# VHH binders against q9vpf9: the designs that were tried, part 7

Target 1, 373 residues: q9vpf9
Amino acid sequence: MSMSIDSNKLLLRKGDMKLDNYPTCAVEALTRLETLIASRNKQNMVMQIISEFIFLERTPKDGDVRKSQALPISQMNLFQEFQLIIALIEYFSRPGRDATRNAIFLSLFGSHLTPQRSKLLSRLISTAVSGSVAPLLSSAGTWMQQVGCKTPLSLEVAQNIVSDFISYSRKTPEQLKQLPMVGPHFAANFMVAVADLYLNEQRSPTLNPPPDALLDTITEWMMENPTLCQASQQPLVLPAGAIAMPFTTPLAGLLRWVVLAPLVSNRSAYSNLHLSLLRALQQLVSSGESTALPSQDLMQIVKSLQSYCARLAESKTDPQADAAYQKCMERFAQAVQIALSSNCITNQIQLLCLLESLPPHKLMKIVIEAHKK
Key: E = the ipSAE of ESMFold2; O = the ipSAE of OpenDDE; V2 = 0.75 times the mean of E and O plus 0.25 times the DockQ between their complexes.

## First folded at step 1 (VHH)

Design q1 (framework vhh_7qbe_3)
Fold by ESMFold2-Fast, scan of step 1:
Order: sequence, then C-alpha cells, then structure tokens
Structure q1 (fold): chain B 373 residues (1-373), chain A 122 residues (1-122)
Amino acid sequence: as target 1 above (373 residues)
Amino acid sequence: QLQLVESGGGLVQAGGSLRLSCTASGFTYAMGWFRQGPGKEREFVASISWSGGSTYYADSVKGRFTISRDNAKNTLYLQMNSLKSEDTAVYYCAADSYRLFYWGSTPEYDYWGKGTRVTVSS
C-alpha cells in the first residue's frame, strides 16, 4: 500500500495541478478540494483557486488581487464544457459520504455563480436528469434549497429543464416520469421553482399557464405520490457546522395553479392535480405537521383573486355570477378548510380577514364562519 | 468483494462469430473488454456506459464487434463477428466501481476477470 499512499500525497500537493490531460486534471483538483473540505481549516481562498482551475477561469487582470467586481473569465470551449460535465457526473456518482458530496457541490456552485458556471450547472443537471444520476440530483436538490428555490439561479435551472424536456413534447417525457423516484428532493424543489414561473402575477401581468406537458408531468407525479411535497421538508445532509437554509414546499405554488387555472384554462389535469393536493394536505395532517402551508403564500392567492375581481368590476361583470370565479373559489375553499382544520396555517386571523374581502362564495363563507373565533 | 467471470471463448474459424459473456457478482458502472494476444501487450477492445446508451470501440474492431449489457442480470456481452486470426487472444472483462462513462483506451478499471481464450484459425 505504500505506493498508493505516496501517490495520494503527491496528488494533494498545492500548485502542482497540470492541464496536460483535461478533464483528468479537473478530477484531480476535485480530489484536492474534497481533502480541504474534510480538513477543519477554513481555506476559502485556496478552495476558490482550485474551483477556478476546474472551470479553467482566469482573473481579468493577471497578477492583480481579486476585486469584488472583477469576476473570473472562463477559458473553456464547448468541448471542454462537455468533458467537464461527464467528469462531474462520474465524480458525483462515486461511493462516498453524502455530506462530503453535498459540500463539494455547494463549493463549486455557490450562490454567486458566474454566467459561465451557471450555464454549465444547468447543462449538468439536465444531463443528470436524462441519465437518472441519483447522487448528483440529490446534491442539486440540496443546492437549490441552500441558494433558495425561487431565486434566479434555481429558476434558470427549472426553465432549462422545461426547455430541454418539455417545450417540444406533447406527452410526459420518460426521463421525467422517473425523476421523483431517482431524486425526490430535487423533484420537489423543481416543483417549487417551476410553479413560480406560471400562473403568477409577479412574473407576468397576464396569468400564463404552464405548457401542457409540464402540467401533465407534475399532475402524474402528484397523483402517483402526494407525499412528494414532503420531500422538500426532509433534513439536509450537510457537513458538520453548516447551517441548513429553510425549505419551501411546492404545495402553495401548485395550489395557486389549481385555484387560478379556471381563469385561463379548462384542462381536466387541473382537477386531478387539485384532488392530489387535497390528499397531500390530508396526509400532512395525519403526520402531525403543524406548519405545512405558509399563510403568506395563501394571501398571495387572495390578492390574485382580488385583482381578477377588480378587472371584472371595471367590465361591469358580477364576480358572483362568473363561472370561472366560482370554480376558483370552490377549489380554494376546499384547500383552506383542510389546512385550517389541521392547524397548518400560522396567523390565520389575517388570512380569514383577507378572504372576507373577496366576493361571497357559499362554501368559502361556511369555511370562514367555522374558523372565525 | 466484486468478482467478474468471463465465458463463451473457444476455437472458431476466420470469418466466424463468437459471443462472450461476463457476469458480475454485484452492481457495476462502466464496463469494458480488453484482450492480450500471444506475444502482445494487453489492448483495449470496447467500452460501454452504465446505461448501455454509449459505446466506444477500438479502431481494429469497429464494425465487427458489438458490446452490450443486461443490468438486470449484471452481465456484459461482446458479440464478435467477421473474426480474423489477429483477434486470437485472451479476452478480459473489466468493471469500474463509480464511473458511468469511460471513453479512454487506458485501462483504469477497478475490477478485472481472469479472462477467456479465443482462438481464430485461418
């Protein structure tokens, strides 16, 4: 074993990384990064240099100290990007501790990504989805939570998956059907991100529905396993001393989809998705979870309905006579009833006051009266 | 501990065909075939990714040999067609413990079988 030990010590030497066989040299650099992460010494500058070497990045001014506005410039050509993607898939697929793998992933793809690294990350994740690379998808799911599932970084990843697998398909892609089984945490966080892109007034002044294939994919996932929403709530596997960022459940975003959908679409998939969300809420209740659905997210749905009713008033249309509004309120009332009955909502008094500001609906009135105390 | 067992070798006439098999005792990632002829060094023949969706062949066997795998059976195959006397060798199965893809001709695989002999008569 002495020769293998000596070889490992040689690979750990600082400053002897060579570009004589890319991407092999990047794999060697990843091994050095892993060793530094495993040490108890904080060497952020050394880890940054190793990271820049892996991505073939150069500082804008050779020999100058890095400035906050002087980001590295990638020297990778398209072929080297593909070589690195393959090398990263191989590296993250190796046997090892989940905490270490996640720490390496977070070190490479932090919250302040250059455009080149962001583009490569999106391609890496799409390749991992296509190849069902479970360990990498697990690390990607952890990364999405740590950077925030609704941040531009996570939304770009979600948009690229929609572009790569959904945009040209009229049926659910086979690779995406397997995703909740292969990477449940990533699938849940993908749903958080993608739900934010559609039927959301903050992203568009019009309520743009999701592509049919995307709606069908998510509906099939939720019908197959309503507890997929809970995958985002599982504890993150992080290295000792790391702080986990709060999770965001896909429930609120998907509920916004099914509640607002009647305003723009008659597709039956929304009815199936709605029923699966009600099942998910009931299962959370039976699991004893007390904060499953944030009140702030429900209040955003109320605001969207208020905006719709204001537009109807301008057109002199009665919201209480509008069939689409009635369907929205019926679905919303059913979900709110389950959430309130299970004590899953914090600050429910404020939510109830906002709901009372909407044009009256028979079931919603019953729900409000039952919980107004 | 992972073990690889090759089978299917034998004597065949030039222009004939043989199918080699390699059974693994457990799950494997990237796999490949190597051979060593009389008085020659071990050389690369073919490799296959974990999913079977990507294959790579040595120039000397392209168009004649086909590598495939059955992951449910933990078995790798090499279909050898249009055999030549130069194909006479001991054929070795190789497996990687973590690499999903392996395009290199350099034999950096973690596990190796004991080999199966193929003799091609002229």
Scores: ipSAE 0.000, ipTM 0.110, lowest interface PAE 18.4, mean pLDDT 79

Design q10 (framework vhh_7qbe_3)
Fold by ESMFold2-Fast, scan of step 1:
Structure q10 (fold): chain B 373 residues (1-373), chain A 119 residues (1-119)
Amino acid sequence: as target 1 above (373 residues)
Amino acid sequence: QLQLVESGGGLVQAGGSLRLSCTASGFTYAMGWFRQGPGKEREFVASISYSGGSTYYADSVKGRFTISRDNAKNTLYLQMNSLKSEDTAVYYCARETYWYLGSRPFDYWGKGTRVTVSS
């Protein structure tokens, strides 16, 4: 495709679009994308329209050559950013073709966001959560799965939800209570992402528990919505010919929370969450899900417990006598028993070998022995 | 129109190192490297986000190759260390977009730069 210096006129020749008529030019651009997005040959045109008419981006100037990293510069002022959020909420709330709308959402925010678009996406999603904008949350859930729920992009979205709704709350925020009903796929993928941020030694040298309000929110979600973990495994509504990225279960990350929690916290909510996770696991197993609980995630829990036991050995503390370790192993053994009994763990032999390397626990020993054959 | 120009290829001994560059004539979002060896199909090597905060590598090059970018120069780099004879290929620079539309998320390619690793 030939492009002039004035690419806006080249891409939108018959459109009366002007950058000074914001957010009208963004709305008109979204409408044009509905016809262009179906054509793979128009990908460059779609991207240019989004950059110039929706996000008001420009290429770096010569002055930016002296900087180590010249980022695209958004020309939007704060009022225009607000106008765009409103326009996007209105656009994604319209009845219509979900596959086309999801494709447009994916094109707007992609797998490799600029910092400006990432900030806008977080503000957009928080606004949609507050307003219970179900179609937009559906598109956001699809986006999280397509970019990967544990990638930096999805983790940033999760961190911003925690910042906006959780960080200053002492109890479950009202805005979040209905999220599993309004946007179950988004809620499930949010749980995948947020579970990765806490009680995870891959993210922090210490096991940092989630904020109390976050723990209470997720516990209430799981107790009231027993099929919520299945929402992340539903087929995505994408355009014909698109490839859906693999789903990720929130169950594995939340299981890590409840298994490792006794090492850092005595909150009763973990016991309620644990019971709800066992119920969810049984339901996934009953539906024939062969990959309900990935072995690599379970093996990571084993590694965290090994690290804890090594530290206890330095203190001359017996892991078999440590109450916290006993509670961790009790919860872990219960979950492993359900998963193994249902043949829902890949690489079962490797997992069993790693479990045998942990200091003995009576229930876990029974589980291991029952499944060695 | 966007132009991608690869450079830095050449002949190198096994175990050696080589740095490839790709210069873009305009703005690019995510970018990646692909390669095609003699009698083989084109395969993915590495990709990088615009900010450089996210990188992905093929298992065959993980730990040996490093992808990076300098946005001020509109240039993408591939640092190749511990080169093997299997790394012999024409290396292509590509812009990543619209992965949801099919198996080929990269829709714009350069002409390539040849890398030959002698045994």
Scores: ipSAE 0.007, ipTM 0.250, lowest interface PAE 9.7, mean pLDDT 80

Design q11 (framework vhh_7qbe_3)
Fold by ESMFold2-Fast, scan of step 1:
Structure q11 (fold): chain B 373 residues (1-373), chain A 121 residues (1-121)
Amino acid sequence: as target 1 above (373 residues)
Amino acid sequence: QLQLVESGGGLVQAGGSLRLSCTASGFTYAMGWFRQGPGKEREFVASISWSGGSTYYADSVKGRFTISRDNAKNTLYLQMNSLKSEDTAVYYCAAELGYRYTFPWSEYDYWGKGTRVTVSS
């Protein structure tokens, strides 16, 4: 593989660069990444080496415990991590094209992160939320879309935001109340990630139940900012080797979460969130928004309920489980009624057939019958 | 792009044992095994959560098959004991990239090309 003279020079200097000028050397390396990204001849290996330099990473040696993982080893101390976070905040706040900032962010924090980079990413995003750093949050939101909002990386980011701002707070912090205005794309993708994170069937053994403050925060966001429901994931030009991940709208993700929530929780905070989602859905339908809630997303909720019922059939019947299912169907029927009342559902007959395959529920039967003709 | 490579398939006599492996080229969350016998639809065999703490089995294989994983090696295993002629199939490895919190057989992101298992009578 041929490399540019500048890139080869940086590679030759990597071993000789003194840490006593950090993070200045990292900022210089970011400028070189910017130049390479703007270049027609993208060199992924060179960009990876520059990223490793920015994070003060080295290749594992024979004596290293992490040798078997084939991942770079971070040499940063806590002060250097702090210096890099501040340098990145300042760098991403510079005037420039969104596409360039987003590409640099993806280059630094792509789809395969070391534990150290993942930890630093979480700290960086939390710092940006605290400081209302709109350009960085914009890039973070785009990054979540590019790597996938329901991937481990996005879920870890979401979990850290919950931990840092919500889990130990008595009320929603001011910077979180402002997040939909400062970084709407990040807020939208955060909601998708959070909804996926807190669904029941494969909960992380280290994951606590969602705090009421989280449900209340999202409820407030939805009530004040219904346009977050319309957040479409933009088609983005990805670097060579990057994967375009499947997309879920915030409304679809949140609705699935609240519909399935009775399977694990009877907390009133879920009911409040559900009502805010029904209100948002009604407003979007009334405005003629055909993409407010796609039929494919409703079909995914049907499949989740079918999976739950199949699992119950393998176990003895539990009266509590039936009550939970009835509550799920009540919430789902309310959402389906609003969705089907629009002129925008293009595959209505297939959706109705799938809904009829679910165990019977009185309200859902009324909804289905109302829309068969 | 994520790739799943199955291995360990082959010919075995009824009552015998066989261990299948599936190596992922990258990180995965929930993983599972599916199979397709001659002239049959693809059916669920077993699934495992990313931590290994939760496992699910089809009724036809409960008590005979054991699913496990080694996250350090990005490898999924299926230990098949007390094999029957009806276990003859192509076995497919499947993986999810994120927490779906749904039963994995309903929705997987990636699939391997399969490994053939033949149980002779």
Scores: ipSAE 0.000, ipTM 0.111, lowest interface PAE 20.5, mean pLDDT 75

Design q12 (framework vhh_7qbe_3)
Fold by ESMFold2-Fast, scan of step 1:
Structure q12 (fold): chain B 373 residues (1-373), chain A 120 residues (1-120)
Amino acid sequence: as target 1 above (373 residues)
Amino acid sequence: QLQLVESGGGLVQAGGSLRLSCTASGLTYAMGWFRQGPGKEREFVASITWSGGSTYYADSVKGRFTISRDNAKNTLYLQMNSLKSEDTAVYYCAADFRYSLYSTPEYDYWGKGTRVTVSS
């Protein structure tokens, strides 16, 4: 039967879908959205159906009621929110095309979320990690890539996982240990997000190390499979007007962890993570095209080391006599040498100039000289 | 495998109080208490979300029972006040990593139960 998107919307309202029968109306809406999303030319209709029948949202009222924001507000009670989480897990566990699931997930949880949808998304993803719900985690991985792995939304998701599976757990759950096997793209993007939260001067004036269990978990993931840094982009069927975002790698963020770790921690796990990252760097070049590291991320490591050396100067400590600084530079030089040799770094000339501004280190000097052309 | 261990059950007089505890061996999301009286089906008593920010109670226990959790200890509590003879049951701790709140079929992990007897 031929139906326009307007006719489909009217049919959803006139059919057996009723707002008083939750979560059934959400399940029916999800099923019917498969056809509507495939149309790709009436995104506003899709968004309205999602808002009304899935999230039970209403747009702000007219001028007779003071509105603070233009964002829709959800009428869901907490029980209905959890019923929706279960319904979404069941829906995404159904057989179907990855492209369709990804399009639906992106339509449900785009880049402009209400606080209520944001909280629901974090709960949904955390529940999917616990249940090893591979199709949902795959769509979540694609979503993190499309909205950006270091955006506030992605960082909130990462923080929720750290809280649920690391901070409040006595033992790391098997589901988290298996995450790279169940949802490799999500695991890679989670590492991009979580690496940004720790040992990062731009986010905190102190270099706060990650929780021990988180460090150990990520180190085990990377030791087991360094190719997590190369997780492929999922095929997408995007909403009309959307552009696919380029794949990002956790490599730069984890390199920052390993290089800066000696300044705040003596944990042996960082040495193992360092070795796995060197292996990942060697494996990053593809036969057809190479994946490149953003120079900006590596320059941030240089800036952090410059700040540390400035503090050493104030305490009248020679950086060449500081064991922590020497260890940082040794690890950084090894990583830079492999990355430059394997063509993994972008804009290398500017990076080499910044590295020369750091207090001298024997290995780093050799690396700089070898690559100055 | 996730283990749930209940404690705190016993004999108490009508109008008295008891506190039940349940310790989980690992991560849980929603946790709840269910009970089964002699010759009855298991029924929902109370549930709590991971954050502890939302709690839900059966009508028969509202105002008398308080559910709480200590996430650092992965321990669930049920403070039972103003106990009635109808509260006599085996109380079961249940955990779910799927944020289930109410129904027995939605909980994946169960403790062995702790017996509460309320004398008239």
Scores: ipSAE 0.000, ipTM 0.108, lowest interface PAE 19.9, mean pLDDT 77

Design q13 (framework vhh_7qbe_3; at its last look DockQ between E and O 0.22; V2 from the best seeds 0.00; counts 0 for: pae E 11.6 > 2, unsure alone 57.1 < 65, grease 32 > 24.2, SAP .784 > .668, placed apart)
Fold by ESMFold2-Fast, scan of step 1:
Structure q13 (fold): chain B 373 residues (1-373), chain A 120 residues (1-120)
Amino acid sequence: as target 1 above (373 residues)
Amino acid sequence: QLQLVESGGGLVQAGGSLRLSCTASGFTYAMGWFRQGPGKEREFVASISGSGGSTYYADSVKGRFTISRDNAKNTLYLQMNSLKSEDTAVYYCAKEYDILTGYWPEYDYWGKGTRVTVSS
């Protein structure tokens, strides 16, 4: 029965632990969590209890009528939240193993993410962006991939970055200019998430363009960092036994932006973004990457263009004479040509049939004919 | 606190099929299935992302098992086809935290799981 059982019993009494020296006791708890993560036999329940203690969370008592449906209740006031954010910034800035930092980050924010932990996570990431805290941003990038870059949780993080840095800016914020160098994996995963929020018919029948400062920021990132899309596909640094979630590149989402943009915007930044995306796509294709531009994402762009052409037909406007449609098809044809030349597109026949259903475009017709068997 | 309840296990003959279900209280991101056979340690079976767009399988079940989810019903499924005697185990539903960190689900925490017995 021995020491391991006694240790677990002591940790299970987290409610009896002294809070007199917060956040020092939270830092001590992080150190204990680090030790457990490094052990051969991981103790999931003990680690959950330690994370609850770090966030000063109380679970409903045994016998409470709502126990099975109740989320943990945070006891943190605003000052304690501030103290914890500073403590986490300091903790993650210390020298150490990346796998350990990532495991700790996932343990704190991966599952059972209460509204208060979600709010604190957003504040923590924004603080890390402002302070260029590379180790924490690296862990945040890993976390976004592990929870899924297009999940509600990742989208909330992306929306908070837009709110904190973009919404009040008339130009690219200085802290964001350095983000691809400081935290490339986070920057790439942020682009996956934020690309899903704008110019996306699946989220809104009205194609809402991104804020000007956001478009300019992403365009500058892609132009100045040609390998940035590859950062989202690099192997995750995880502890032994952890399952790496699938990679996702920002290429498909950003391609949707540049293809659909002429329908709602005349900004020149989309032309620069388009050229940088073609360069990034060519590099990934040349490296043998089969997931750079999934056929499902290309088919979704076709469906959006079909919807637009149907509306033009109702107004008796000729899609072949519509300048916006011509620009959409020109950009789309160039990207499709590179993608199809890779021989990595699944359901190529279905994609070609869908492309042929669009009103004719000179370059697209050439691309389709070149890839018919 | 997230609660998971597994169901759908039973006795099936080799080559047969069975569908397991796991109902979750509250929202979950990535989810998966683990199993523990007689006299063996717990092993990973399959996982699925929060959106359902990405799946991972253990080599021993790849091509035979299909993981899926219905987020409107907060339910995770494991469709098991071409069952073999080696698939005999207690099957456990796992939440994001355990999958992402490599920590195994604790038996007592989630209850007894659901038992699958494959006869030959």
Scores: ipSAE 0.011, ipTM 0.370, lowest interface PAE 9.5, mean pLDDT 79
Fold by OpenDDE, look of step 2:
Structure q13 (fold): chain B 373 residues (1-373), chain A 120 residues (1-120)
Amino acid sequence: as target 1 above (373 residues)
Amino acid sequence: QLQLVESGGGLVQAGGSLRLSCTASGFTYAMGWFRQGPGKEREFVASISGSGGSTYYADSVKGRFTISRDNAKNTLYLQMNSLKSEDTAVYYCAKEYDILTGYWPEYDYWGKGTRVTVSS
């Protein structure tokens, strides 16, 4: 029975959807999007449907939505937001194609995120973590990669998770502890984001350590699953014709944590995390995966150490006598040695030159000399 | 409101090079270059992902043009080499609407454009 091309056109008409029954209309919209999302030429329609029937946004009456600088305003109340979250969780828990699911998620929370959508996204993901909703977390992981794990949106999501599961809890919930098993890709990308939030002088002039519970959680994740960082490197399941954005591994950010930690903390968890990172790096070497550590991220670590040494100089303290600096350099040298051996660092020459600019450290010197040809 | 401002356009001889710049507030998303020649429709030139790790080029400019970005400076670049008369156009910087970079990316913000004239 050749369902005539015409009947499919009728089913896709915006005019057939009714806004009178939320969240039923949202669910229906999602179902319709499954068909539309596969079509390259219907992106505008997809976005319109999402805006009107899912997020209940009013389109400015004035004709060119593209020209209207005004962000669409959602008419959703708090109850409707909750309904939407539940509806989305249910929808993403249904059997379906991963590519379609990911495409829909990306369409819902793409580049035109209003503050309201952003907040809803954060709540949705937190709810998914709490409920161990694997398919949704998978889509969220894909989303984080596509938008960038260090973008404000991703950081907001990460911060929200930290707030919900770490800051307001005396003990890390079991659901967060299980996140690497439930959603490894998301967990890895989450780690990228949270790593960027702390001990980062680009974000704060002061090195702010992560909350203890977060550090412990991340450390436990890394100890239990040394391949977790590789989860960010998994091929994305996207619709045909879609271009996957480059992946980001949590290795560089976490390395920054452990390397700079001696400057702000003496917690043993950092030592454990460091060991786990070294193991992870070794595993990458075995897998033949290249470019896991951007040189720029490592250069950031060097810059932080340079700044610290400058402060030491101002206080007439010899970096060679500074225990914290020595420990930083030891950890850094060990990691760099493994990374260089695996050829997983981009622009290695520049990094080596920059490392040479630091006050000398015995192990680091050995590492530099071994790789400086 | 995201403002895109193009610069670097001008007169150049065939075979010459030109570098266009686009400054924007908030370079976190994929960006692209478009051009519109005299009497022609606006056409895609190149696009780059938010991180800068992925690039896409129109066939007509492949091997000659390079799109890049400096997120720290909130600046998008288009290095144009081996320019031809056919490259004469107003070049527009645009922000990609969708995070799904495909063959038909949609863009939501556009610059005012910068004119590039290639003389024979």
Scores: ipSAE 0.019, ipTM 0.398, lowest interface PAE 6.4, mean pLDDT 86
Fold by ESMFold2, look of step 2:
Structure q13 (fold): chain B 373 residues (1-373), chain A 120 residues (1-120)
Amino acid sequence: as target 1 above (373 residues)
Amino acid sequence: QLQLVESGGGLVQAGGSLRLSCTASGFTYAMGWFRQGPGKEREFVASISGSGGSTYYADSVKGRFTISRDNAKNTLYLQMNSLKSEDTAVYYCAKEYDILTGYWPEYDYWGKGTRVTVSS
């Protein structure tokens, strides 16, 4: 279209839109980016406009710098950061195509963020949760899937939500409780991320349980929203030519919570969460779920149980008599049995062989024997 | 800035194997492979996270191709087994931004690629 060439000339010829017009120049830049993103030969211009006009960043080449691959340096003051957050909330709240909003969001907040962009992203998403801003949360959910729910960027967002709504709140805010209804894909991806933060020896030498309020919130989400884990399986709405990254369900991470929880906690909420996870596993359709419970994630649970049994041996305690271990294995066996009937486990033979390395458990032995043959 | 150099292509018989390499001149978070067959649009093949812990594949290559990386050598690999005539293409490595958005600018963003030809 002739409009794409005219839009490009307009932006290029208007010169530098700077501080004396902020945040208006950021809003104008956002509108112009929609046209430029559709033109696949304008990536460098898109990145320059975002850096200079939206985030007010200085390039490293302005000084005598040694690292040409260093991230741009933000020159925004705190008031301008606030103005930008408001402008972005308003922009993403406008009626429009989901594909366009997602393209803009991914261009603003791709995988390579300066520390200041990452902090601003976390504040933006927390503000969107507080305001129940569904279109922005939908774009944030797409963003988490595209960059990966367990990457440092996604984990930082998840940690900031826990901080803002769980750690510093006297009670869980209604807006967080409503998140599955307002932004189900974001809520599912948030659960993937936050499940990775707790009861996970890949992240911490010690099994750290989630805060009680977070556990209660996620348990209620799962109980009240039976198909929430399936929200990540819906096709992404992306611009033409974009490639959808594979979805990740929260099932594996939450299963790790309920299986390992008896080692560190006696909260009854884990029993309710376990029941909800079993129901979610039973509801999964066979087609397309080959990665819902990847065997590598389940083998991580085995490794944590092996470590616990090694510590029992040091204290001369028989794992088969240990109530916590037996409870872990009961939950694990129930989940594995149901997941196999729902066709939710990949590489199951390898996993079943590894399960045999654990101290024996009656139900798990039955499950292993039934499915190895 | 990041510079990507592909290598390892060649002629191979159907059912054979080939290993592609991509040397990056700088650090990136995620990387991947794309390919373009004769008269076709460029299509996604595989991607790998910055740490190498997460991999993703197009359905057409899943189970036959393995993506990996060696961050100490700044090198991305694609092991291609059980090759088929449909795999004939020029293969390009790509950085994270292109994988997420599908944005492929015309300027020196794509190298020459490495050609893979699978004969019957």
Scores: ipSAE 0.000, ipTM 0.348, lowest interface PAE 11.6, mean pLDDT 80
ESMFold2 (binder alone), look of step 2: mean pLDDT 76; pTM 0.779

Design q14 (framework vhh_7qbe_3)
Fold by ESMFold2-Fast, scan of step 1:
Structure q14 (fold): chain B 373 residues (1-373), chain A 121 residues (1-121)
Amino acid sequence: as target 1 above (373 residues)
Amino acid sequence: QLQLVESGGGLVQAGGSLRLSCTASGFTYAMGWFRQGPGKEREFVASISWSGGSTYYADSVKGRFTISRDNAKNTLYLQMNSLKSEDTAVYYCAADYDYVFGSYRLEYDYWGKGTRVTVSS
C-alpha cells in the first residue's frame, strides 16, 4: 500500500554510511555489495563503495582532466589496515554463496589495486594461510587465476608468502603443510607463481634455486596430493555471465625446476618432485581445446639447456659426457614421453624439432623417434 | 563521462602492419579491442589486464596481434602484424572501471567511436 521500495533501491543510498566509524562502514559496505554485485549495471557503484568505505581512498577533485586520472590515495593508517584485515577474515568466514564471495574478492583486489591495497592483500592472504581460513583462500585462488598467476600482482603475493613462511625457516613450516587440503586451488596457483621465480632465465640472469624450505614444502605437497596440479583446472565459481580466465597448471614450471636442477643442485628433493610430476602427468585428463602442458613453456626449458651446452663448449667439455646434462636430459625425456602419451602437448612437432637440436641423449632420441611418426 | 578516442587506422596491403591507439579521458581498469567488419557482427579481438601482465586474444588474431597499455598516458595499443583482408573492420576500443572478472569481458560500458582499418589485396 505505502512504500513499495525493494531492498535493491534502499541499497543504492550509499550516502547513509558514515566514514568516521571505521571499520563499521567497511563491514556495512561488504554487506551491501552482496546485493549490488549481482547487477552488471551497478559495477561502477560497487567500485566507488569499495574505494570510499572499505579502503578509505580519496580521488583528487579538481577541473583538470589529467589530475582526475590519478590513482585513489588511501587514507588508512596502520591500525585501520589491521582492522580491515580482521573484518575481511570475519566476512569471508561467513556461510554464503561462493560466486558472490569470489566476485567481491575480485572487486576488492582485481580493480583498484594500488601499492597499499597490494600490501594489504599480501598481509590478508598470509593471515588466512596462518589461520587456515579456507573460504578466503578459495577466493584468493580464484583471484590469482583471474588476474593471471604469473603477473606481477600474483608474483608479489607469492613472494610475500615465501618471505613470511619460508625465507628464514630451515624446515617446512607447519602452517603450509595443510595448505593443499585447506585451499587446493590457491596452493596450485601459488605453485604456478613461485615456479616462475626460480630456475628461470627469463626472471634471473642466473639459475637461482628455490630456498630449501620452499622446495621441501612443494615436494611434500606433490607427494601427498597427487591431484594437486589438477586443482587449477576446475571451473571457477563466478556469477552467471562472468567470463573466466584460462586455467594454468604448475606442471610446466615445476618440470623446469626438476629438469634444470642438476645444473645447480644435488638435493634429493628434486628426484622426489620429479617422480611426483611423472605421476601427475600420467593422471592428467587432456582436451584438444586446452592442454595442461604448453609446448612454448617446454621450449623455454630447451633454450636453457642450449645455453648450458654452449657454455660447456666454451670450456671444451663434451655435453654427452657431462653428468649434470645427462641427468637433465634423463628427467626431461621421461616427462616428455609421458606428456606426449597423455596428449598433454598442443604442438608437439615444433617441440620435437627443437629437442633434436640439443646434444644427443640416448633416451631422448628414443622418445623423439617414437612420437615423430 | 568516460570518453575513448581511437587512432592509427588506415589503408594497408595484405601482409602489412598497423598500430592502433586508444586514449581514455579518465582512469580505466578493464580494456579491450573489438572489431566489426562490413555486414558482420561486432567481435572480440583482444583484452589486457590493468597491470599489462595478462592478455587474452581471439583465435583469429593469436600470434599476429599484440595488445599493450601505458597507464601513465591512459592509452591502450594494438600492434597488428601480418594483416589479412578478413581483418578489414572498424576497430573499437572498450573500457570499464570494473576489473572484477579479470581482463576479458564481453560487456563493456564505455566504447569509442571506432577507427577504420582497410586491408587491400
Scores: ipSAE 0.000, ipTM 0.113, lowest interface PAE 20.9, mean pLDDT 78

